# Designs tried in a protein design chat: VHH binders against Geranylgeranyl transferase type-1 subunit beta (CDC43). Part 20

Target 1, 376 residues: Geranylgeranyl transferase type-1 subunit beta (CDC43), of Saccharomyces cerevisiae (p18898)
Amino acid sequence: MCQATNGPSRVVTKKHRKFFERHLQLLPSSHQGHDVNRMAIIFYSISGLSIFDVNVSAKYGDHLGWMRKHYIKTVLDDTENTVISGFVGSLVMNIPHATTINLPNTLFALLSMIMLRDYEYFETILDKRSLARFVSKCQRPDRGSFVSCLDYKTNCGSSVDSDDLRFCYIAVAILYICGCRSKEDFDEYIDTEKLLGYIMSQQCYNGAFGAHNEPHSGYTSCALSTLALLSSLEKLSDKFKEDTITWLLHRQVSSHGCMKFESELNASYDQSDDGGFQGRENKFADTCYAFWCLNSLHLLTKDWKMLCQTELVTNYLLDRTQKTLTGGFSKNDEEDADLYHSCLGSAALALIEGKFNGELCIPQEIFNDFSKRCCF
Short names: E, the ipSAE of ESMFold2; O, the ipSAE of OpenDDE; V2, 0.75 times the mean of E and O plus 0.25 times the DockQ between their complexes.

## First folded at step 4 (VHH)

Design p3b (from c04 with E99S Y102W D106R E107T; framework vhh_7n9e_1; at its last look DockQ between E and O 0.46; V2 from the best seeds 0.00; counts 0 for: pae E 5.8 > 2, grease 25.7 > 24.2)
Fold by ESMFold2, look of step 4:
Structure p3b (fold): chain B 376 residues (1-376), chain A 122 residues (1-122)
Amino acid sequence: as target 1 above (376 residues)
Amino acid sequence: DVQLVESGGGLVQAGGSLRLSCAASGFTFDDYAMYWGRQAPGKGREWVSGISWSGGSTAYASSVKGRFTISRDNAKNTLYLQMNNLKPEDTALYYCAKSYDWLSGRTYFDYWGQGTQVTVSS
């Protein structure tokens, strides 16, 4: 395009950069106790900055180097004396013999280090096998799903801890980052047959994935991303894929120009939501569901941009949930910007532009660089 | 604009039971995962339990598993913690929290309630 300075930019890039930078500067200091949000705040902030073309490696690499100290290797008190590793949210141990490493903090930290281009870490400090063994210990042996952490008393997966598609995604993403690609690679550490069985059991009869046969776009994105990382999307039937695409397209709230559909009743439709996506039926549009639904469509079909109204979702994000005074994106047009929706709103725009890796939730250029440096 | 109001605390004999409630307003309650945490005097805040937006997925700290049950009533915008077989070490200020973070129910809380005191006598 030949237009450079004509009209105001629709994207308030400088405000967005300042928004994410403020969150890095305002990271909660530890008090007596645990700081459980650190890894998430770092991930969302540097992901947003990366999307807006900040060289986060150059600007923040030294200042965020302390994240390496959250990498913990330990020996389990089991009969095999298994060595595991992962990332903790807090460096303070409050329970003797317990581990505080968990799958979400581990994934957030690994993805952040990839965006910081800390390849020395991946080549010298990270013990990929002990990390993969931690993932192994988090798999439920009978269901095939995953829990987020181990029980401090037994150093085994918790008997009452929740397990769902989110942790399946996180587990597989960690193994993928560690170099697993083939079924044989994954099978060294997890039971992929049971995992696939669990994922398939979460299919809903009208399409999509959910809990208790209630479809939800967040679970759908987790399931599809997991299958993509396992090279197993083709295991979904054509009928289920088509039903899922249809379900996802119906999550987009829309009207036709100057009128509403008179013959269609939509209890969740609000004119301010036009173009946005809801996470499940009869809900209002939400910035984060723009990302989850678009990522799911992107994984299911190469024609996803032609099938959904991406110009309308772009208008929703930029005109309704972008906050031009503070930077960032809000959940909806009535709320203030927050870090989570700012990251995912930015990611949705980047996905539409073809600049985002939806499977790993990082910018595509960063993933490509990591793959060149750390491939197997 | 978010309001989380805890209630149901009090003094209870060891081995007894209490049910805590958290009334939520100022946000769409069933869009968020919800959590209970606690803080003993002079100690840091400790995660206790979490529940997904639908109530279909729950998680517990090992110290309370089998004794505490988290639940929610999305029609009433209320979160609950049923606490059975209480021990003196359960004495703390109990508070509820919400999170935007879909991928992790333990790692990002953007709002905390003021709390309700639970005191368990030996």
Scores: ipSAE 0.053, ipTM 0.545, lowest interface PAE 5.8, mean pLDDT 81
Fold by OpenDDE, look of step 4:
Structure p3b (fold): chain B 376 residues (1-376), chain A 122 residues (1-122)
Amino acid sequence: as target 1 above (376 residues)
Amino acid sequence: DVQLVESGGGLVQAGGSLRLSCAASGFTFDDYAMYWGRQAPGKGREWVSGISWSGGSTAYASSVKGRFTISRDNAKNTLYLQMNNLKPEDTALYYCAKSYDWLSGRTYFDYWGQGTQVTVSS
């Protein structure tokens, strides 16, 4: 019975690079249906490539022109003729009445440009004020939360989408990229106090963040990242932080429930999920939640590596969800690799290695370079 | 492969009601926000309604607010749209859409259904 000496799981770096490169190559020819997602595709691909030590600025600098073309300025039909700007997903899909500029596209584009090291763009071309005004207009005055896009007819936030913690993060991240660092800076464009109030209102009783007292690792990561960017993590109570940490640790799948705190056998334990993280209670592990949970832990405590089992996470990703033939990472061990999970799986690994900025969701080196060159 | 299959459309008189269904397969349904859109003859696609992954948050276009109700059954991988007090202006091809990822919201969709026709007679 040859005990398959499970040699240390190795990262198939070359395959991952090829995987991400293929997605970038498909962008010009890609199916009409993917046009709306181009900024996301670029972001995930460039991020993945950067994580795997590809000089993306040198290799894909030609895409900067294309990216820049997706930056649009427009005038709102309000009494003040407010000029706003942002990025559109597609130049072709002028869907009548569809909001062309939206928060997600804008963030994806900005982060991609940062990774592509287009510093000149940020210094000389990008109208940060009009961009920030767009973000400002996306804030709901009643709740402090953010909508993803504006209704051009009413100049108000679209009522068709949710205004949850995701968009809080995206909004604040954009403002951060625009140069906001202090509460005073943020207050120039948004009601920071109302935003904080909203975020705090999304605290769950047993820890973590989520709507309707349903904790979710993604929302938790978004909330904590937002608070971090706002330099407001200290506004959380110690109890809530502890509860959140505990909740997050319980999201790591183990035969004993919580790997460090529970001795009882988890009857629902799936060995295939061992070491992986759940997004919420009673769910299967997912590659993306490795990042969301680890990022959250990282933001809450410097000792996060001692509290969770990072080695098991690595093993989970490399042995279970890494696709050694095609490259990339899948959601779980049964599915094919996809760009979203590939990016976040890669990010999780990079985070463990201390090479990833979880607040802005970009490689740490790129963040450092951006911070040095772009005088905020 | 991701599949979205809409059903429940038909001909209804003004003031009537319909319930649309969208059967989802090929992905973890309860990880994604889902949306309804519609396209009237000669018009572009417009958004109708959205629902979060948990079903806890819902949103509606102003034109359908108070009349339409979006819901989902995650156990059945099915999205619903209850349409009440239908108007001739609601005549359109109704389609469901999947969000691209957890972060993208309604602005990013990777899959759309083929749609179900709703016709409201005067």
Scores: ipSAE 0.262, ipTM 0.672, lowest interface PAE 3.1, mean pLDDT 87
ESMFold2 (binder alone), look of step 4: mean pLDDT 83; pTM 0.836

## First folded at step 5 (VHH; framework vhh_7n9e_1)

Design p3c (from p3a with S57R F109L; at its last look DockQ between E and O 0.05; V2 from the best seeds 0.00; counts 0 for: pae E 6.6 > 2, grease 24.7 > 24.2, SAP .693 > .668, placed apart)
Fold by ESMFold2, look of step 5:
Structure p3c (fold): chain B 376 residues (1-376), chain A 122 residues (1-122)
Amino acid sequence: as target 1 above (376 residues)
Amino acid sequence: DVQLVESGGGLVQAGGSLRLSCAASGFTFDDYAMYWGRQAPGKGREWVSGISWSGGRTAYASSVKGRFTISRDNAKNTLYLQMNNLKPEDTALYYCAKEYDFLEGKSYLDYWGQGTQVTVSS
């Protein structure tokens, strides 16, 4: 009974635009944790608007130009008096001799400025070497993975932050934006051999990436995107790639899975989740895992659209998690729209249409324009 | 700090029943889906059951479907697993888990409780 329809557009584009615009309008006011999440809110909102064909550079470039003030350059108290830079979430600092610069805020800000086409920033204000040195300081010397910020007392990698594939992706994405392309470019700032060793150590026996041999589509997308930015996807064996594709396809929730040669019913099936993707075996579907799983498949094989029958996930997104009254997308059909799932649901649809750059999580045409104008 | 504390395990004869509880604190309980898993000696973790934030959706592993019932009381921040017609193969350490949020800046692993032992004798 599930067929693609050719009726009027199922996408409530005007509602989605208003949804994202409301979040930008509310930025000076309260969202819980607003000051520390400001860069993420901007990124998710302008990414969503750009996906829905708003010229965000023209409309918001002047309004959001204040983001440049959050770029902080500082000198570490170490033997070399190392100069680093990055983005902070708040301009008020109450801890003496500490840095509040962190990798996630830095990446969100840089990607937002790319979408705003603030190329003057990249030509004149960004000190890419001091930013790359900050990334360097965030690498753990023994594991090769990254933390998000420096410990305020030692000016070394923070021991209290998570140390996983997400931050490896963020670190490499920042260096890529700063112009690193070859192994030699990256090696100037980070130990790429140790980083690759860490990434490979997160491979699971039966495919995909995870922790403690438990595969997860979020870790998988981070690992694959990192390898793509390092031009290193070919370092994965053909068998591992095949096992990972199979694992990802089985994450689609349905009574039969998305692969016809599977004979077992999906034990986690819930009719409300039909067509959506889970992040791990036997979990409920979630709008964001549609993006993470599809991005992973896209990176592994050119045939990904044929393999996963993208019509099913499109139906899940448009019929179950798109909120036609308010705009935006929800995590699942039981919840209201939120900014994170609205951005990633929109990105999943754009990826299916071939209009999204999954490695950097920005619209493809914006990436193309950035690449032309900031040709290093 | 997220805290998940399981209780209600014990020794029971085959065919018997147990009710497990998981007391949750350190997060907004009714914002998250919750899960039960188990680990038998010498095996990896096995997913058992899950429940949506509202309790409106439930799912079960085929090995327990029809015998186990997951539920939650959001007012008391408590997750339950009613286990009926227990079999020796149900013997395991049972854990509850909180759904994790991929972009919270935390580990990508679920927060797992300490576990409560269920032993089913023949």
Scores: ipSAE 0.097, ipTM 0.601, lowest interface PAE 6.6, mean pLDDT 83
Fold by OpenDDE, look of step 5:
Structure p3c (fold): chain B 376 residues (1-376), chain A 122 residues (1-122)
Amino acid sequence: as target 1 above (376 residues)
Amino acid sequence: DVQLVESGGGLVQAGGSLRLSCAASGFTFDDYAMYWGRQAPGKGREWVSGISWSGGRTAYASSVKGRFTISRDNAKNTLYLQMNNLKPEDTALYYCAKEYDFLEGKSYLDYWGQGTQVTVSS
């Protein structure tokens, strides 16, 4: 009975809080050049703070005003004069075609508002139908995938970005937030069957998801999360699920056993990556992939904690990529902490603790509260 | 910091060919799609071509389709654009760009090179 010696929490909670808080404080002044990403910054920061038990709604409610200003409602120049809405990244960047509603900012904003418990805004101000219509317009009719943004003039999205599984997730997540729960609900706004077809087309032969039969943990997480939100995980074959689980488990780097012998053959092997996860084969571990892989495993099987070595993940994050001086998490042990990896590293830890909703990528408590209030 | 350095531009006669190169550093090259864009005098930046991280997918603007070929060498962290049958309309400053990853929280402007001038004479 190995008494799990509850050793003192290696988590530098106070420093993490300060880390995330600093980023929020810098948003108005120092990140003017990063206007397009402010929604992401807010999301990552608020998420991180929430994970570390900060009452973000009480402390950072002032950010809601700024966020609300970035909600735009507009009429498309189509035959139907379709009204759409969403969030823009910047109000100032009158860059021709830059002030566009886009899927990522919209999701970041919505999730942030949810975390900040701006329920009144959701109930009274946000036009969920117009939001959903925006998502509708982003779907590619030929493939079922999504473009990230609409050119209001050309209605053309980036041809290169239009097949990114992340946008599928973002689209579905937005619709979910807008109240879609059943296939029928989703079908009101999107071709769900085509979307499902597209996602299925991204299955790799040996498991996981990715373009051109190149599996990637990030894409896998996005695909599985999308399917989860669509209540469609059961559409996956058992074999594919098993293969995917196996593939994901092999993404966890081990400094022990046979893998040590492969070090000579694998230029991407670092002993310091022990317990970390790779995004794909023959790559170094990355803090963010801890989340993507664990989220994927979590979605695929209830026994995911028994299959992977969660303790090693925790050790990897806390001992290798956690920055004890500045707070936050870095991509790897050599880099400085950044907001993205800090958020996802924190999320990974929270997920292990059962405190994180990987489907919507928010703390579980926040999700529960949102679900109760918005009649989901 | 992301660094992209374009080269290979120059003066060429209509119908001629050029090969542009973009040397990439400061990021994991084979994790990202790469793009070529161009800006003609008095015009805005336009997308020219894109290639996926693996090279398995390529895309082209309609104006260059069939004439231009995008490729990459991940071992060399280099992006290429083979331009054939060049036209005066192709005269522009050509830029190499890293895929904008909205998750990174960085500005897309940071992912563009300084450009290389291509001038096609009639």
Scores: ipSAE 0.328, ipTM 0.694, lowest interface PAE 2.1, mean pLDDT 88
ESMFold2 (binder alone), look of step 5: mean pLDDT 81; pTM 0.820

Design q1 (from p1a with Y100T; at its last look DockQ between E and O 0.66; V2 from the best seeds 0.00; counts 0 for: pae E 3.8 > 2)
Fold by ESMFold2-Fast, scan of step 6:
Structure q1 (fold): chain B 376 residues (1-376), chain A 121 residues (1-121)
Amino acid sequence: as target 1 above (376 residues)
Amino acid sequence: DVQLVESGGGLVQAGGSLRLSCAASGFTFSDYAMYWGRQAPGKGREWVSGISGSGGRTAYASSVKGRFTISRDNAKNTLYLQMNNLKPEDTALYYCATETSDFYLEELDYWGQGTQVTVSS
């Protein structure tokens, strides 16, 4: 018989709040090294606090001034004198005609400002067209993928930067935040057909997405979230969707196999990984892959909770990677808690509860408020 | 800076053995799981073995289980792969790798340059 209260006693909510709060408190003491990662630290900390029901806009609104200072609007030295904008990771700019605007810092800043409810920024300060032009410049004309930043000499996407599915997701998420909803909206700024062609070319033979026909759950989550934001998940074939669901279910480490293949021995089974998700075949389970795999399954099928062992991954997160003394979540049971895994582990639990929007990687109530105010 | 340097590959006859080594630097080796992957021409990358930071847990692809043994020496920051009863199908470029937390949407692998293993019939 079930008589014990498991929820609050299993999740050390007070310790998790203190863990995320400590990361925000330590930021002002750092000068050089933390500046390049500060937007990401703010994003994961604010997201984690929001997941645990902290009113972050009331408590941490003082970070908005610092974030707004990182919003840069500049004119490119090109034929049209193109005006672009976005967020930089550091306020130090020593090279004339250079821009340090990049896609990851821009997305983290925008999502943080959404969670902090800086509606004045979105209404009054953000130049959506100039930000969308920056995203446009990051698109590769030949294959439709995206790079993170512009080369200061050519004012085009950096040829030395990677252009994988992560940057496709970041670019589309930024455009979505700027108000793009229909294909016509996206087509104003990017070649949506070439982007879709690129995403489809990253499908693997046995399901999932990845580079060079190597299935990867992180790339799969980026691709599926991108397609969801483009209202294009239906363009995936039924066979590919079924193969991808099957591949994702096999990423869960269980002695009993996945729900679809309960009679087959899971070759990746290790008791220390029991219930967790691996990112790739034959690798260990990791807290972040719980989020990437569950988000992917959620986007592919309404029945994902019947197909996946959600109770088992909950037990993995709460009993193996949750740190009851310090708060936070670690990558695995051998490591200490860190900010990235603490946020994504918390997000995975929130996703199971229906409280998290995986497509924009923010709490569902925050997404609902943003959608209601910025759905124009 | 993370640096991984593989060695120990070569040409060997079917049924033979090789031991691969990976010298790691630039991170706290004992805190990270280490992996061996391989890629044959015209095929995608296959992860064949993994070992936890402590060395207490190991994983193997079914294709190599019972034939390959992964190990590590945390005092020397070195990863090993003992390969026994080699088959022509094991012919590939072998890489060691570790994952690290980054502040983007997923973790990035840090890979070495690889060491070629060629198994003749």
Scores: ipSAE 0.519, ipTM 0.797, lowest interface PAE 2.3, mean pLDDT 84
Fold by ESMFold2, look of step 5:
Structure q1 (fold): chain B 376 residues (1-376), chain A 121 residues (1-121)
Amino acid sequence: as target 1 above (376 residues)
Amino acid sequence: DVQLVESGGGLVQAGGSLRLSCAASGFTFSDYAMYWGRQAPGKGREWVSGISGSGGRTAYASSVKGRFTISRDNAKNTLYLQMNNLKPEDTALYYCATETSDFYLEELDYWGQGTQVTVSS
């Protein structure tokens, strides 16, 4: 194992900037846009540009100001006439679910506005309590987990909608952005005890979190980030933390596999995956799982860089999935760059460099500035 | 709509063999990596084997390596699992799945109902 890297910069920064800018240029600028994933596209693009040192607030703040119009405040038809708010993906009413406020669009929009430094929005326009009440209504009362949106007819989340760890993370992140810090802050809006119970129920026998006792690095990152934002990581047993760290380290692909003595060859080894991370046991390496696994390790131990081989994952990202002709990162060595993997590959590199807030998925400096200016 | 339909399960004696099939429809099959998982009674789901879209890359859980072989026929939109030297520990509901492309925007996996494999002795 060699830790040295010499030579000119291996990051094609200008190509990455152009890659993310192209995705913003292709978005309609009107509130009448039809793409239901517009908030995600903006978030991935602005995050990538921010990581590569583009002053996104100066360059895109005015042009993306129309995002404010996607913030919808409304009164539910329930006994209490509850006022809720959140972000929609499209203002076109005829697209199914497109005009409905939902948790993912809300988080993507809020994080994008933080990166754009739209602090007037957070100081004057955002109704934190109505937003937090929307989050509250998304919580399943029996399980403690969250769904992404409310049913139009019942003003409750559907029992058949997905309610996994992703939406738990999104819900808590939104409340955190709105100013919740203590357990008492969160308990004003959600049942944190039931939420913690749900999260703990997703622990897998041999460590990590996942559905159906199948550990998955994405769910693990969501669970750990949620617990971190709730100041509740200490509720995990030491054994579970150790098992999870071990499971995560074993997701890094190498020719030696994951044996205790590191003496047996990894029979499933594929050289094109070397140094990258799997999302689940025996699956192929993927750029996004570099981020999910590294963020999880970062949350569990200060020693994460000493425990995993960050130079090797850097080589995987830069030599295998970075696309030097177009910019961006691909899922794996055999595919073209796409926006999601470009954002998360860039985030993984920034996390290794110590410049990224993994719990909220934005550059650390931007989060620090937001925290100073928007007191809660 | 994505559909994945497993077949080929059944009762078999220890040491025997079975070949599972998964018929896929509703998407461009050759563009997606596929995998087999299983769930034993009273236990969680376990990833068993995966294969790239082209079929050129395969991977196996340590518990089945050397005994199971994953393959695909992209002309027939079908995924296979050849299971040799079966053990009672292999008794489970076996399911096939596709991998999600965007963890935030898509469900984790698209998967079928599964086919039961029971190994006696």
Scores: ipSAE 0.250, ipTM 0.646, lowest interface PAE 3.8, mean pLDDT 84
Fold by OpenDDE, look of step 5:
Structure q1 (fold): chain B 376 residues (1-376), chain A 121 residues (1-121)
Amino acid sequence: as target 1 above (376 residues)
Amino acid sequence: DVQLVESGGGLVQAGGSLRLSCAASGFTFSDYAMYWGRQAPGKGREWVSGISGSGGRTAYASSVKGRFTISRDNAKNTLYLQMNNLKPEDTALYYCATETSDFYLEELDYWGQGTQVTVSS
């Protein structure tokens, strides 16, 4: 009976709070060059702060005004004069007839507003139908996947946009936030069947999801989360689920226990990666993949904590990638903390504790509150 | 714009050696882990080796371990792959790639055009 010595929480909570707060404070002045990512910065910061038990709605409600200003409603130059809405990343970049609304910023903004508990805005100001119509226009009719943004002049997706599973997730998440719950709801705005077909087409032979039959933990998480939001996880075969679980488990780098696979097969096993997860085969462990892999396992099986070594993940994050001096989490033990890895590292820990909703990538409590209030 | 240009590929007999190079530009080379991947005809992409930004950490696929050596010169923004004791199974298009975040970036990896390695029996 290995008494899990609940040693004192190695989490430097105060430092993490300060870390996220600093990033949030820098948004008005220093990130002018990163205007496109401001919504992401807000999302990651607010999420991180919330995870570390900060009442973000009370403390950072002033940011709502800024976010609200980035909500744009516009009419497309199509035969139907379709009204769409969404969030832009920068007001400066809001050039007339330029593609400014995109799926990622829209989702980041919406989730941030949810975390900040701006329920009134959701109920009275946001045009959910026009938001959903934006998502509709982003769906590729030929594949069922999604582009990230629309060219307002051509009403076509950007040629540089990928149609990867990330955008599928973002699109469906937005629709979910807009009140879609059933297939019928989703079908009002998108071709759900075609989307499902696309997602299924991204199944890899050895399990998991990815482009060109290359399994990727991030894409896997996106695909599974999308399917979960669509209440369609049952569409996956048992074999595929098993294969995916197996693949994910093999992404955990471990020199201990049954997971000695990497140490035996990879002579270049680095102890510094012990407990961490890889995004793909033969790559280094990364803090963010702790979240993506754990989220995927969580979605696939209720016994996910028994299958993977959550303690090692915790150790990896707290002992290797946590920055005790500055706060935050780094990609790996050699790099400085950054906002993205800090957020997802924190999310991974929260997920292990049962305090995080991996489907929408927000704290579970916030999700619960949102779900109660927004009687869809 | 991120650019990766692979070179050094060619035809070699089994047991022979090649050294691949990848010239990188458009990003701070030393800040990112770099990888070599390959794709054989009819097969999926396979990562064969990786090296951390500092060069302090390396990784190898089991299939190439002991035969391939990855290195980098950060001053020259160049990645290398020394391939020894080549086998017909090593025949593939070899790519140099960066490690990027899939959350912020549209592309998960930046790839070059690749360099063809053909090992004859």
Scores: ipSAE 0.653, ipTM 0.870, lowest interface PAE 1.0, mean pLDDT 89
ESMFold2 (binder alone), look of step 5: mean pLDDT 82; pTM 0.823

